# VH-VL binders against q0atu2, part 387

Target 1, 119 residues: q0atu2
Amino acid sequence: MLDKKARIRTSREYRNVFEKGKRLSGRFLIIYYVENALDNNRFGFITNKKIGMAVIRNRIKRQLRAIVREYQGQVKNKHDIVLVARAGIGKSSFEGMEKDYIAIMKKAGLFARNANKID
Below, E stands for the ipSAE of ESMFold2; O stands for the ipSAE of OpenDDE; V2 stands for 0.75 times the mean of E and O plus 0.25 times the DockQ between their complexes.

## First folded at step 17 (VH-VL)

Design yk54 (framework fv_ivicentamab_arm2; at its last look DockQ between E and O 0.76; V2 from the best seeds 0.84)
Fold by ESMFold2, look of step 19:
Structure yk54 (fold): chain C 119 residues (1-119), chain A 119 residues (1-119), chain B 110 residues (1-110)
Amino acid sequence: as target 1 above (119 residues)
Amino acid sequence: EVQLVESGGGLVQPGGSLRLSCAASGFTVSSNYMNWVRQAPGKGLEWVSIIYRRGSTEYADWAKGRFTISRDNSKNTLYLQMNSLRAEDTAVYYCAREGSSEWYYFDYWGQGTLVTVSS
Amino acid sequence: AYDMTQSPSTLSASVGDRVTITCQASQSIDSWLAWYQQKPGKAPKLLIHDASSLESGVPSRFKGSGSGTEFTLTISSLQPDDFATYYCQQWSEYSGEAYTFGGGTKVEIK
């Protein structure tokens, strides 16, 4: 349930994050992130065919959106963040993805407080 | 203080079964990512399995179908059920906790329990 | 699967020596690397996480460095308590091998 204004929607918006943003790789995810000029965060999600068939890629996107939605209140505002799914994510569990998201967001300094203590 | 105490090791015939226990104190097993790691005598360390906080699991490929990680939250105890044991499974088996604030690294280990598989 | 190559396998040194141990990952792991110390008959002990972050209580003579695929553990002035086997460890993105360890480096008295 990410709101429309919390989504990165255009190729230009994605390109800005890739060109100007920082990159951090985790076990299942790579994130690119950059400060934006808004009062809110925006999220983008990328899967590719190496992950698996379309049904698998769509499932992964839904699960990542659910994870982002669950923790969005802990994310520092004013950032555009693109989550790129790595090939190994196709055989991961929801818990594996969630763990990796929290770990990489903490390492990137994007949580407002220690993410390991939010659960 | 954090403590992990393995038990249940011993001598077993090839094809036999054994259940290892890891009694935890000073923290809650179900609130942490718990792993089994083994070490054959005189050899290096080899990851066996993980159980996630909400019960999802992963196994080393060579362990799938033979080993089962589980826990009993009322006893604060982690288990490894090992079936169809082979000589190659002879090792010290450790339970290990991923750090409460730094995941993907094992901050506490038990003393290990020796499993010997021989005829 | 993500493989680690650790070298040397064995290293002979004297008290006071500077020793360096290397690990090479087959794929980039950013800085997601740990170093462990293990003494005979004991469990491994975490020394360093995130390639270079010392665990609490670990002496400052231990230094981790590197990122991507090449990592080092340096002991700046070897002490008697440091004769042990050292292992590096990483994650792998693939199910079936979530964590992998280097082959180990045994640091022995010369």
Scores: ipSAE 0.846, ipTM 0.930, lowest interface PAE 0.6, mean pLDDT 91
Fold by ESMFold2-Fast, scan of step 17:
Structure yk54 (fold): chain C 119 residues (1-119), chain A 119 residues (1-119), chain B 110 residues (1-110)
Amino acid sequence: as target 1 above (119 residues)
Amino acid sequence: EVQLVESGGGLVQPGGSLRLSCAASGFTVSSNYMNWVRQAPGKGLEWVSIIYRRGSTEYADWAKGRFTISRDNSKNTLYLQMNSLRAEDTAVYYCAREGSSEWYYFDYWGQGTLVTVSS
Amino acid sequence: AYDMTQSPSTLSASVGDRVTITCQASQSIDSWLAWYQQKPGKAPKLLIHDASSLESGVPSRFKGSGSGTEFTLTISSLQPDDFATYYCQQWSEYSGEAYTFGGGTKVEIK
């Protein structure tokens, strides 16, 4: 699981990322991201009703947190990042979500140049 | 030098089966996202299937249940098993590698192998 | 599945002409679009990825632009080697269609 201090927890913190952050869409994920004044990265996760039933949304949230945790060391420090799952994510495999996460993080310039867990 | 060499195409009767091969050199298939894309004579390109780095697969809706993408890591070869073939499956089938840095595009393609489904 | 509309389907041009091909997505795909060139009897060749990133070895006369729902491929001064069919390609949010291609644009000699 992802460490407590690496999680965006309050409505105020989510609002800050949405209002001041940049936006980038991938196939299954949208990220909003902004530099923070902390020593660490923080992640937020949003799965809305368009994805499907609660059991599907809860599975997606757990899988996204696992993906973020796996690649946490590759993310540039001092960012607040909110992942918003798109409707189509409910039919994706774990690897489909993982691929999309890595692609959007690279495209956003948030991954270190040589950060690649798979190869 | 990256190369993809396809084989296994030919004439097959409706309802028949055929297995296509794609031999890769200059890179490792298991370290990349590999796809099959087809093109009916005189028509456009149509995506068929993907195999992810860890072995998850995804298929076009019309291919589900009939086509199976797989690989043999020891032979560095990608396969497409096609069952219950129909006349509308007549096409040149290409294997394609996704770009090695940012995905969702095909940087190398095989030369294609023609599959003709006819009585 | 996202609709991808490519136009024109056929284009007649002379050497030295400026050629523009367009692709329109029914929903925003930001910049996740690639362009391919295909000559008769050959496999497609990647020209541009991420809307505007020119692939290594592709002549600078090819230029991709656009974002969101409208994208263009421009050939600034058409050469004999450029008579071919061009395709755009995007991902799809729908799991039964991971990638979609435009219908193609055939660039013919005038």
Scores: ipSAE 0.837, ipTM 0.918, lowest interface PAE 0.6, mean pLDDT 91
Fold by OpenDDE, look of step 19:
Structure yk54 (fold): chain C 119 residues (1-119), chain A 119 residues (1-119), chain B 110 residues (1-110)
Amino acid sequence: as target 1 above (119 residues)
Amino acid sequence: EVQLVESGGGLVQPGGSLRLSCAASGFTVSSNYMNWVRQAPGKGLEWVSIIYRRGSTEYADWAKGRFTISRDNSKNTLYLQMNSLRAEDTAVYYCAREGSSEWYYFDYWGQGTLVTVSS
Amino acid sequence: AYDMTQSPSTLSASVGDRVTITCQASQSIDSWLAWYQQKPGKAPKLLIHDASSLESGVPSRFKGSGSGTEFTLTISSLQPDDFATYYCQQWSEYSGEAYTFGGGTKVEIK
């Protein structure tokens, strides 16, 4: 699980990302990202009811947290990043989500220059 | 030098089975996202299946249950097992590698192998 | 489901002509769009990815543009080697169809 320090937790923090951040859509995910004034990155996760039942949404959230955690050390510092799960993600594999995350993050230029395990 | 060479195509009766092969060189199949794409005579391109780097697979809805994508890492070869073949499955079948940057497009293709399903 | 509508299906043009091919996505795909060229009896060849990024070795007369739901491939001055069929391709949200191609545009000599 992500450390509390690495989490977007308040409505105000989420609102800031949505209002001031950039948006990029992938196959299964939409990311909103903005620079923060901290020394660390923070991640938020949104799973809407259109994805499916609560058990499905919770599963997706766990999987996304796992993916984010896996690549956390390769993301450029000082960013707030919100992952919004798209409707089709409920039928996706873990690898499909991972591929989508990596593709979006690369396109957004959020991975560090020397990041590995991406290609 | 990247190369993909398909084989295994031929004439088969409806209800029959066929396994296609795609021998890769110049790169490692298991390190890339590999796909099958087919093209009926005089028609457009149609995605069939993908195998992810860790081995997960996805299929077009019409392909589920009849087609199986797999690979042999020791042979650096991609496969497509086709069962319960139908006349509408008649097509040239291409193996295609996804590009390493965004991973949503196909940067290398084989020459294709023709599968003809006819009584 | 995500659909890709490509137009026109056939295009007759002369050498030197400016050629424009359009692809429309049913939903926004940002810039997740590629263009391919296919000649008879050959596999498709990647021309452009990320809507506007030209592949290495592709002539500069080819240009991709667009974002969201509207995309265009332009050949500024058609050359004899450019007579072929062109396809657009998207990365689909729909799990049952990871990738969707346009119907194709055959560019033939007038």
Scores: ipSAE 0.876, ipTM 0.939, lowest interface PAE 0.6, mean pLDDT 93
ESMFold2 (binder alone), look of step 19: mean pLDDT 89; pTM 0.925

Design yk55 (framework fv_ivicentamab_arm2)
Fold by ESMFold2-Fast, scan of step 17:
Structure yk55 (fold): chain C 119 residues (1-119), chain A 119 residues (1-119), chain B 110 residues (1-110)
Amino acid sequence: as target 1 above (119 residues)
Amino acid sequence: EVQLVESGGGLVQPGGSLRLSCAASGFTVSSNYMNWVRQAPGKGLEWVSIIYRRGSTEYADWAKGRFTISRDNSKNTLYLQMNSLRAEDTAVYYCAREGSSEWYYFDYWGQGTLVTVSS
Amino acid sequence: AYDMTQSPSTLSASVGDRVTITCQASQSIDSWLAWYQQKPGKAPKLLIHDASSLESGVPSRFKGSGSGTEFTLTISSLQPDDFATYYCQQWYEYSGEAYTFGGGTKVEIK
């Protein structure tokens, strides 16, 4: 899991990212992202009912958090980033989600060099 | 020099099976996302399957249950096992590598191997 | 499969002509689109990725543009080697297939 400092926790903080941030859509994920005034990155996760039942939504949330944690060191510092799962994500594999995350982060200019290496 | 060489195509009866091979040189298959794409005579391109870097697989809906993508890392070779073949599976089958620095597009393709399903 | 409409299906052109091929998506795909060239009996060759990024070794006369739902591939001064079939490909929308190709545009000698 992510450290508490790396989590977007309040409705106000989520609202700020949605209102002031840029939006980039991937195959399974949408990211909203904005620079913050902190010394670290913060991540938020949204899985809505269009994805499926609570069991599926909870699995997706756990897998997304694991992906974000694995690549946390490659994300350019001082950003608030919210990941919103698209309806089709429930049919994706873990690696499909991981691939989409890396692709959208690189396309957004948020990843450091060599961000596509898994090892 | 990156090279992909397909083999294993030929004439097969409806309901039969065939295994295609794709020998890679100049790069490591296990470090890349590898795909099979087919093209029926005189028709357009159609995606078949992907094998992810960690070994997960995905298939076109029409290929699920009949086709299996795999690789042998020691031989640096990609495979497509095709079962329960139908006349509409007649096509040139290409193996394709996703982009060297980024993925989702195919930067190198093999020359293709023709599979003809006919009695 | 996500609908990609490619037009025209065939066009006739002469060496030196400016050629434009269009690819339309039914919904926005941002810039998640690539262009390929295929000559008879050959495998496809990547020309452009991410709508406008020219692949290494591809001549500068090829240009990709557009975003959202409308994309174009332009060949500014057609050369003999450019008579081929061109395909667009998207990877944004997953709908039974991870990757969807346009129907192709055959560029023929006038």
Scores: ipSAE 0.509, ipTM 0.834, lowest interface PAE 2.0, mean pLDDT 88

Design yk56 (framework fv_ivicentamab_arm2)
Fold by ESMFold2-Fast, scan of step 17:
Structure yk56 (fold): chain C 119 residues (1-119), chain A 119 residues (1-119), chain B 110 residues (1-110)
Amino acid sequence: as target 1 above (119 residues)
Amino acid sequence: EVQLVESGGGLVQPGGSLRLSCAASGFTVSSNYMNWVRQAPGKGLEWVSIIYRRGSTEYADWAKGRFTISRDNSKNTLYLQMNSLRAEDTAVYYCAREGSSEWYYFDYWGQGTLVTVSS
Amino acid sequence: AYDMTQSPSTLSASVGDRVTITCQASESIDSWLAWYQQKPGKAPKLLIHDASSLESGVPSRFKGSGSGTEFTLTISSLQPDDFATYYCQQWDEYSGEAYTFGGGTKVEIK
């Protein structure tokens, strides 16, 4: 589970990231990201009905939170990052989602320089 | 030096089966994302299948149920088992490695092995 | 499913000419596009990945540009060794077609 303070909670905070942030798409994920004025990173997660029924969306959210938690130490300080799941993510394996997350975070320049090592 | 060497191609009757091999040297297949890509004579490139580092697999829609990608870590070899072959499967089959630093592109390819399905 | 349209299908040029090949995706793929060169009877060779990153050992006359839906491969001064077919490649969101290739562009040196 991600710590409480590492989560984007309010609609206003989500809107700020969407409106002022940069956007980068991967195969299964889109991230929106912006530097914050806090001492930590915060993550938001959006799964829409195009992915599938609630049970599938809930599984995807749990798996994404697990991936983000596993790699939280690699993320550059002081960013608000929203992960938006694309429709096809429901057919993805855990490895497919993990690969996409790491790829998109590296491409966005959000992983620390020494985070080039994966496993 | 990274090398990929395919073998196992040949002439087979419609409805038959064939197993292709791809022997890797200079790197470890289990530490990479490995793919099969084919090319019909005089035609373009067409993706067939991927095996992820921890063994998850994914297939082109037309290949599902007929083709199986696998690997033998002790032999550092990638395989493609092809069943229920059709004339339309006639092609040169390449194994290809995804880039080790950033993914979603193929940095090394084998020389290819020709599969001819003829009646 | 994303379409990938590559143009032209063939082109003829003289040694020393600047050659441009274009790929268009039906939806934005940001910079997730690679270019390959394939000579007759040979396997494809990676030229450029991530739209503009030149692969080690590839001559500097090859350049990739673009983002979103339109991408170009430019050969600034065509050489005899550049006779080949060129392909672009992207991912797809759905498991049934994880990677798609453009239709190819055959470059003929006159």
Scores: ipSAE 0.696, ipTM 0.881, lowest interface PAE 1.1, mean pLDDT 89

Design yk57 (framework fv_ivicentamab_arm2)
Fold by ESMFold2-Fast, scan of step 17:
Structure yk57 (fold): chain C 119 residues (1-119), chain A 119 residues (1-119), chain B 110 residues (1-110)
Amino acid sequence: as target 1 above (119 residues)
Amino acid sequence: EVQLVESGGGLVQPGGSLRLSCAASGFTVSSNYMNWVRQAPGKGLEWVSIIYRRGSTEYADWAKGRFTISRDNSKNTLYLQMNSLRAEDTAVYYCAREGSSEWYYFDYWGQGTLVTVSS
Amino acid sequence: AYDMTQSPSTLSASVGDRVTITCQASQDIDSWLAWYQQKPGKAPKLLIHDASSLESGVPSRFKGSGSGTEFTLTISSLQPDDFATYYCQQWDEYSGEAYTFGGGTKVEIK
C-alpha cells in the first residue's frame, strides 16, 4: 500500500495536476504529472465507469496501486502524478499494466535508467 | 551475440495444426518480453502474440482461441502453437524480442519460418 | 482496429535524393512509434524508436520526427543500401491490441 503522504487526496489537488500538468498516453494508462513544492511524490488513481462494473474497476485500482508502490523508489522526486485507466485496461493482464506503467514513466523522463530490471 | 532462430514451418491443410519454435541465444527468454509477428507473402507486418516475463500472455483478437504462445525456460526457446489453421494464416512467422527498456518496439528479430496453408 | 496510413505506398528515388515517408495514426499515440527497414527476403531491422530516437549503429542520415498523429521518416542523401521497404509501428490505445504496423513504403531505384 502507498503511504498517506504519497497519495493525492483532495479534488483540488487532482484539479491542479489536470490543469497545470503534462499529459502522456500509453496503451492502458494516461498519466498527468507536474512538479510539486513538497519533499515527496504523490500519486492519484482514476477509474471511470466505461472500464466496467465496480468489481473490475476496484481490481484495476488495487493492481495499479501495487505497481506504483513497487516502483516508487525509481520515480524522480517532487512530482504529483495521476494515473487514469483507459477503457481497454479491463483486457490487460497485471504484467501488461506493469509494462505500460514502466514505459510511460520512462518516456515522461520520470523513471530511473534501470527500471525495467525485474528479478 | 543476440540471435533468434525460428523453425517448424511447412505446408499444412486447412484445419490443421503446427507448432513453431524460436531458439534464442545471447540472452534469456524468461527475462524479456517475447513476441510473434507474421507477414503474408508480399504483404505487411501483423502482430500475433506476446509472452511477458512472468508468463502472462496476450493475443491479437483474430488469434485468440486458435494460437497459444509459450516458452521452455530450460531450453531458452519460445513456441507458437497454431490450431484450426486457415488459408489466410499463410505467412512468414517471426520471433521478435522487445527492447530492453520495455518501449513496445522490437530490437531483434529472427529470420522467420514460412507457414503455408493450402487451398 | 485503427487506421495506420503510411504514404506513399511506393516511391522511386535516385542515390543522393532526400526521401520523406509519412505515417499517420487515426488517434493520438504521443511519440509511441518505431520505424523498421526490411530488405527482400530478410527480417525487419529497427531504425528508430520513440518517434525520433536513432537505434545504435543506424546511420545519421535517418531521422524520425513528429508526435501525436503525424510522423515522418527522412533519409537525407539516399544511399544504395537504403533501397528497401520501410514500416512504421505504433501501439494500440483503445482495443487492447498491441503493435499496429503501417502498410509499408517501398523505396525503389529510379
Scores: ipSAE 0.037, ipTM 0.703, lowest interface PAE 6.7, mean pLDDT 86

Design yk58 (framework fv_ivicentamab_arm2)
Fold by ESMFold2-Fast, scan of step 17:
Structure yk58 (fold): chain C 119 residues (1-119), chain A 119 residues (1-119), chain B 110 residues (1-110)
Amino acid sequence: as target 1 above (119 residues)
Amino acid sequence: EVQLVESGGGLVQPGGSLRLSCAASGFTVSSNYMNWVRQAPGKGLEWVSIIYRRGSTEYADWAKGRFTISRDNSKNTLYLQMNSLRAEDTAVYYCAREGSSEWYYFDYWGQGTLVTVSS
Amino acid sequence: AYDMTQSPSTLSASVGDRVTITCQASQNIDSWLAWYQQKPGKAPKLLIHDASSLESGVPSRFKGSGSGTEFTLTISSLQPDDFATYYCQQWDEYSGEAYTFGGGTKVEIK
């Protein structure tokens, strides 16, 4: 789970990212992202009914938060980033989602350091 | 220097099995996303399977249940076990490494090994 | 499952010609498209990734462009070594085929 200050919570904040931000799609994820005027990054997560039932959507949200938390040190500071899960994500492995997140963040120029490393 | 060398192709009867090998040098297979791609004689390229860094696998629907991708880290070698082979599986099989920058493309390919399924 | 349509299937050209090959995706893939060159009896070779990023060692006469659903590979001054088959490639959202390739374009001597 991410700390409260690292989460986008209000409809106004989500709307700002969608309207002012850039968009980049990956295989399983779409990100919308914009620089903020804060001292930290904030993340939002959207899983719609096209993905599947609530139990699947809740699993995806938990896994995405875990991925974002793991790699938050790689992300350029002062950004609001919304992750929107695509319909096909329900069939992906955790590694598939992780790979897609890293690829998108690198392509968007949002990773300050290379996260392509295993233990 | 990065190099991939496939072996194990040959003539096999319908319903038979065959194991392909892909020996890697100049990099570590367990630190990369590795794929198998095939090409029937005179036809286009067709994706077969991927193995992720931590061992998750994904397969084309037509390969699922018959083909198994694996690796041996001590030998730095990728494998494709093919069972219940059909005439339609006749193709040159390539192993391919995904690009190190942002993935979802293949930066190095082996020379290919021909599998012929015929009576 | 996403489709990838590549055109033309074949084209005839002379050394020095400008050649263009097009790929169309059935859904928006932003810039997640790669181009490969394949010579007879050889493995494919990466030319361009991320729609427009030229791979190291590939001659500058090769250029990729496009985004979303329409992509183009251009060879500005065709050389003898460029007579080959070219393929585009994208990811697929669904597990049925994680990566999809275009049907290929054979560039032949006129």
Scores: ipSAE 0.795, ipTM 0.909, lowest interface PAE 0.8, mean pLDDT 91

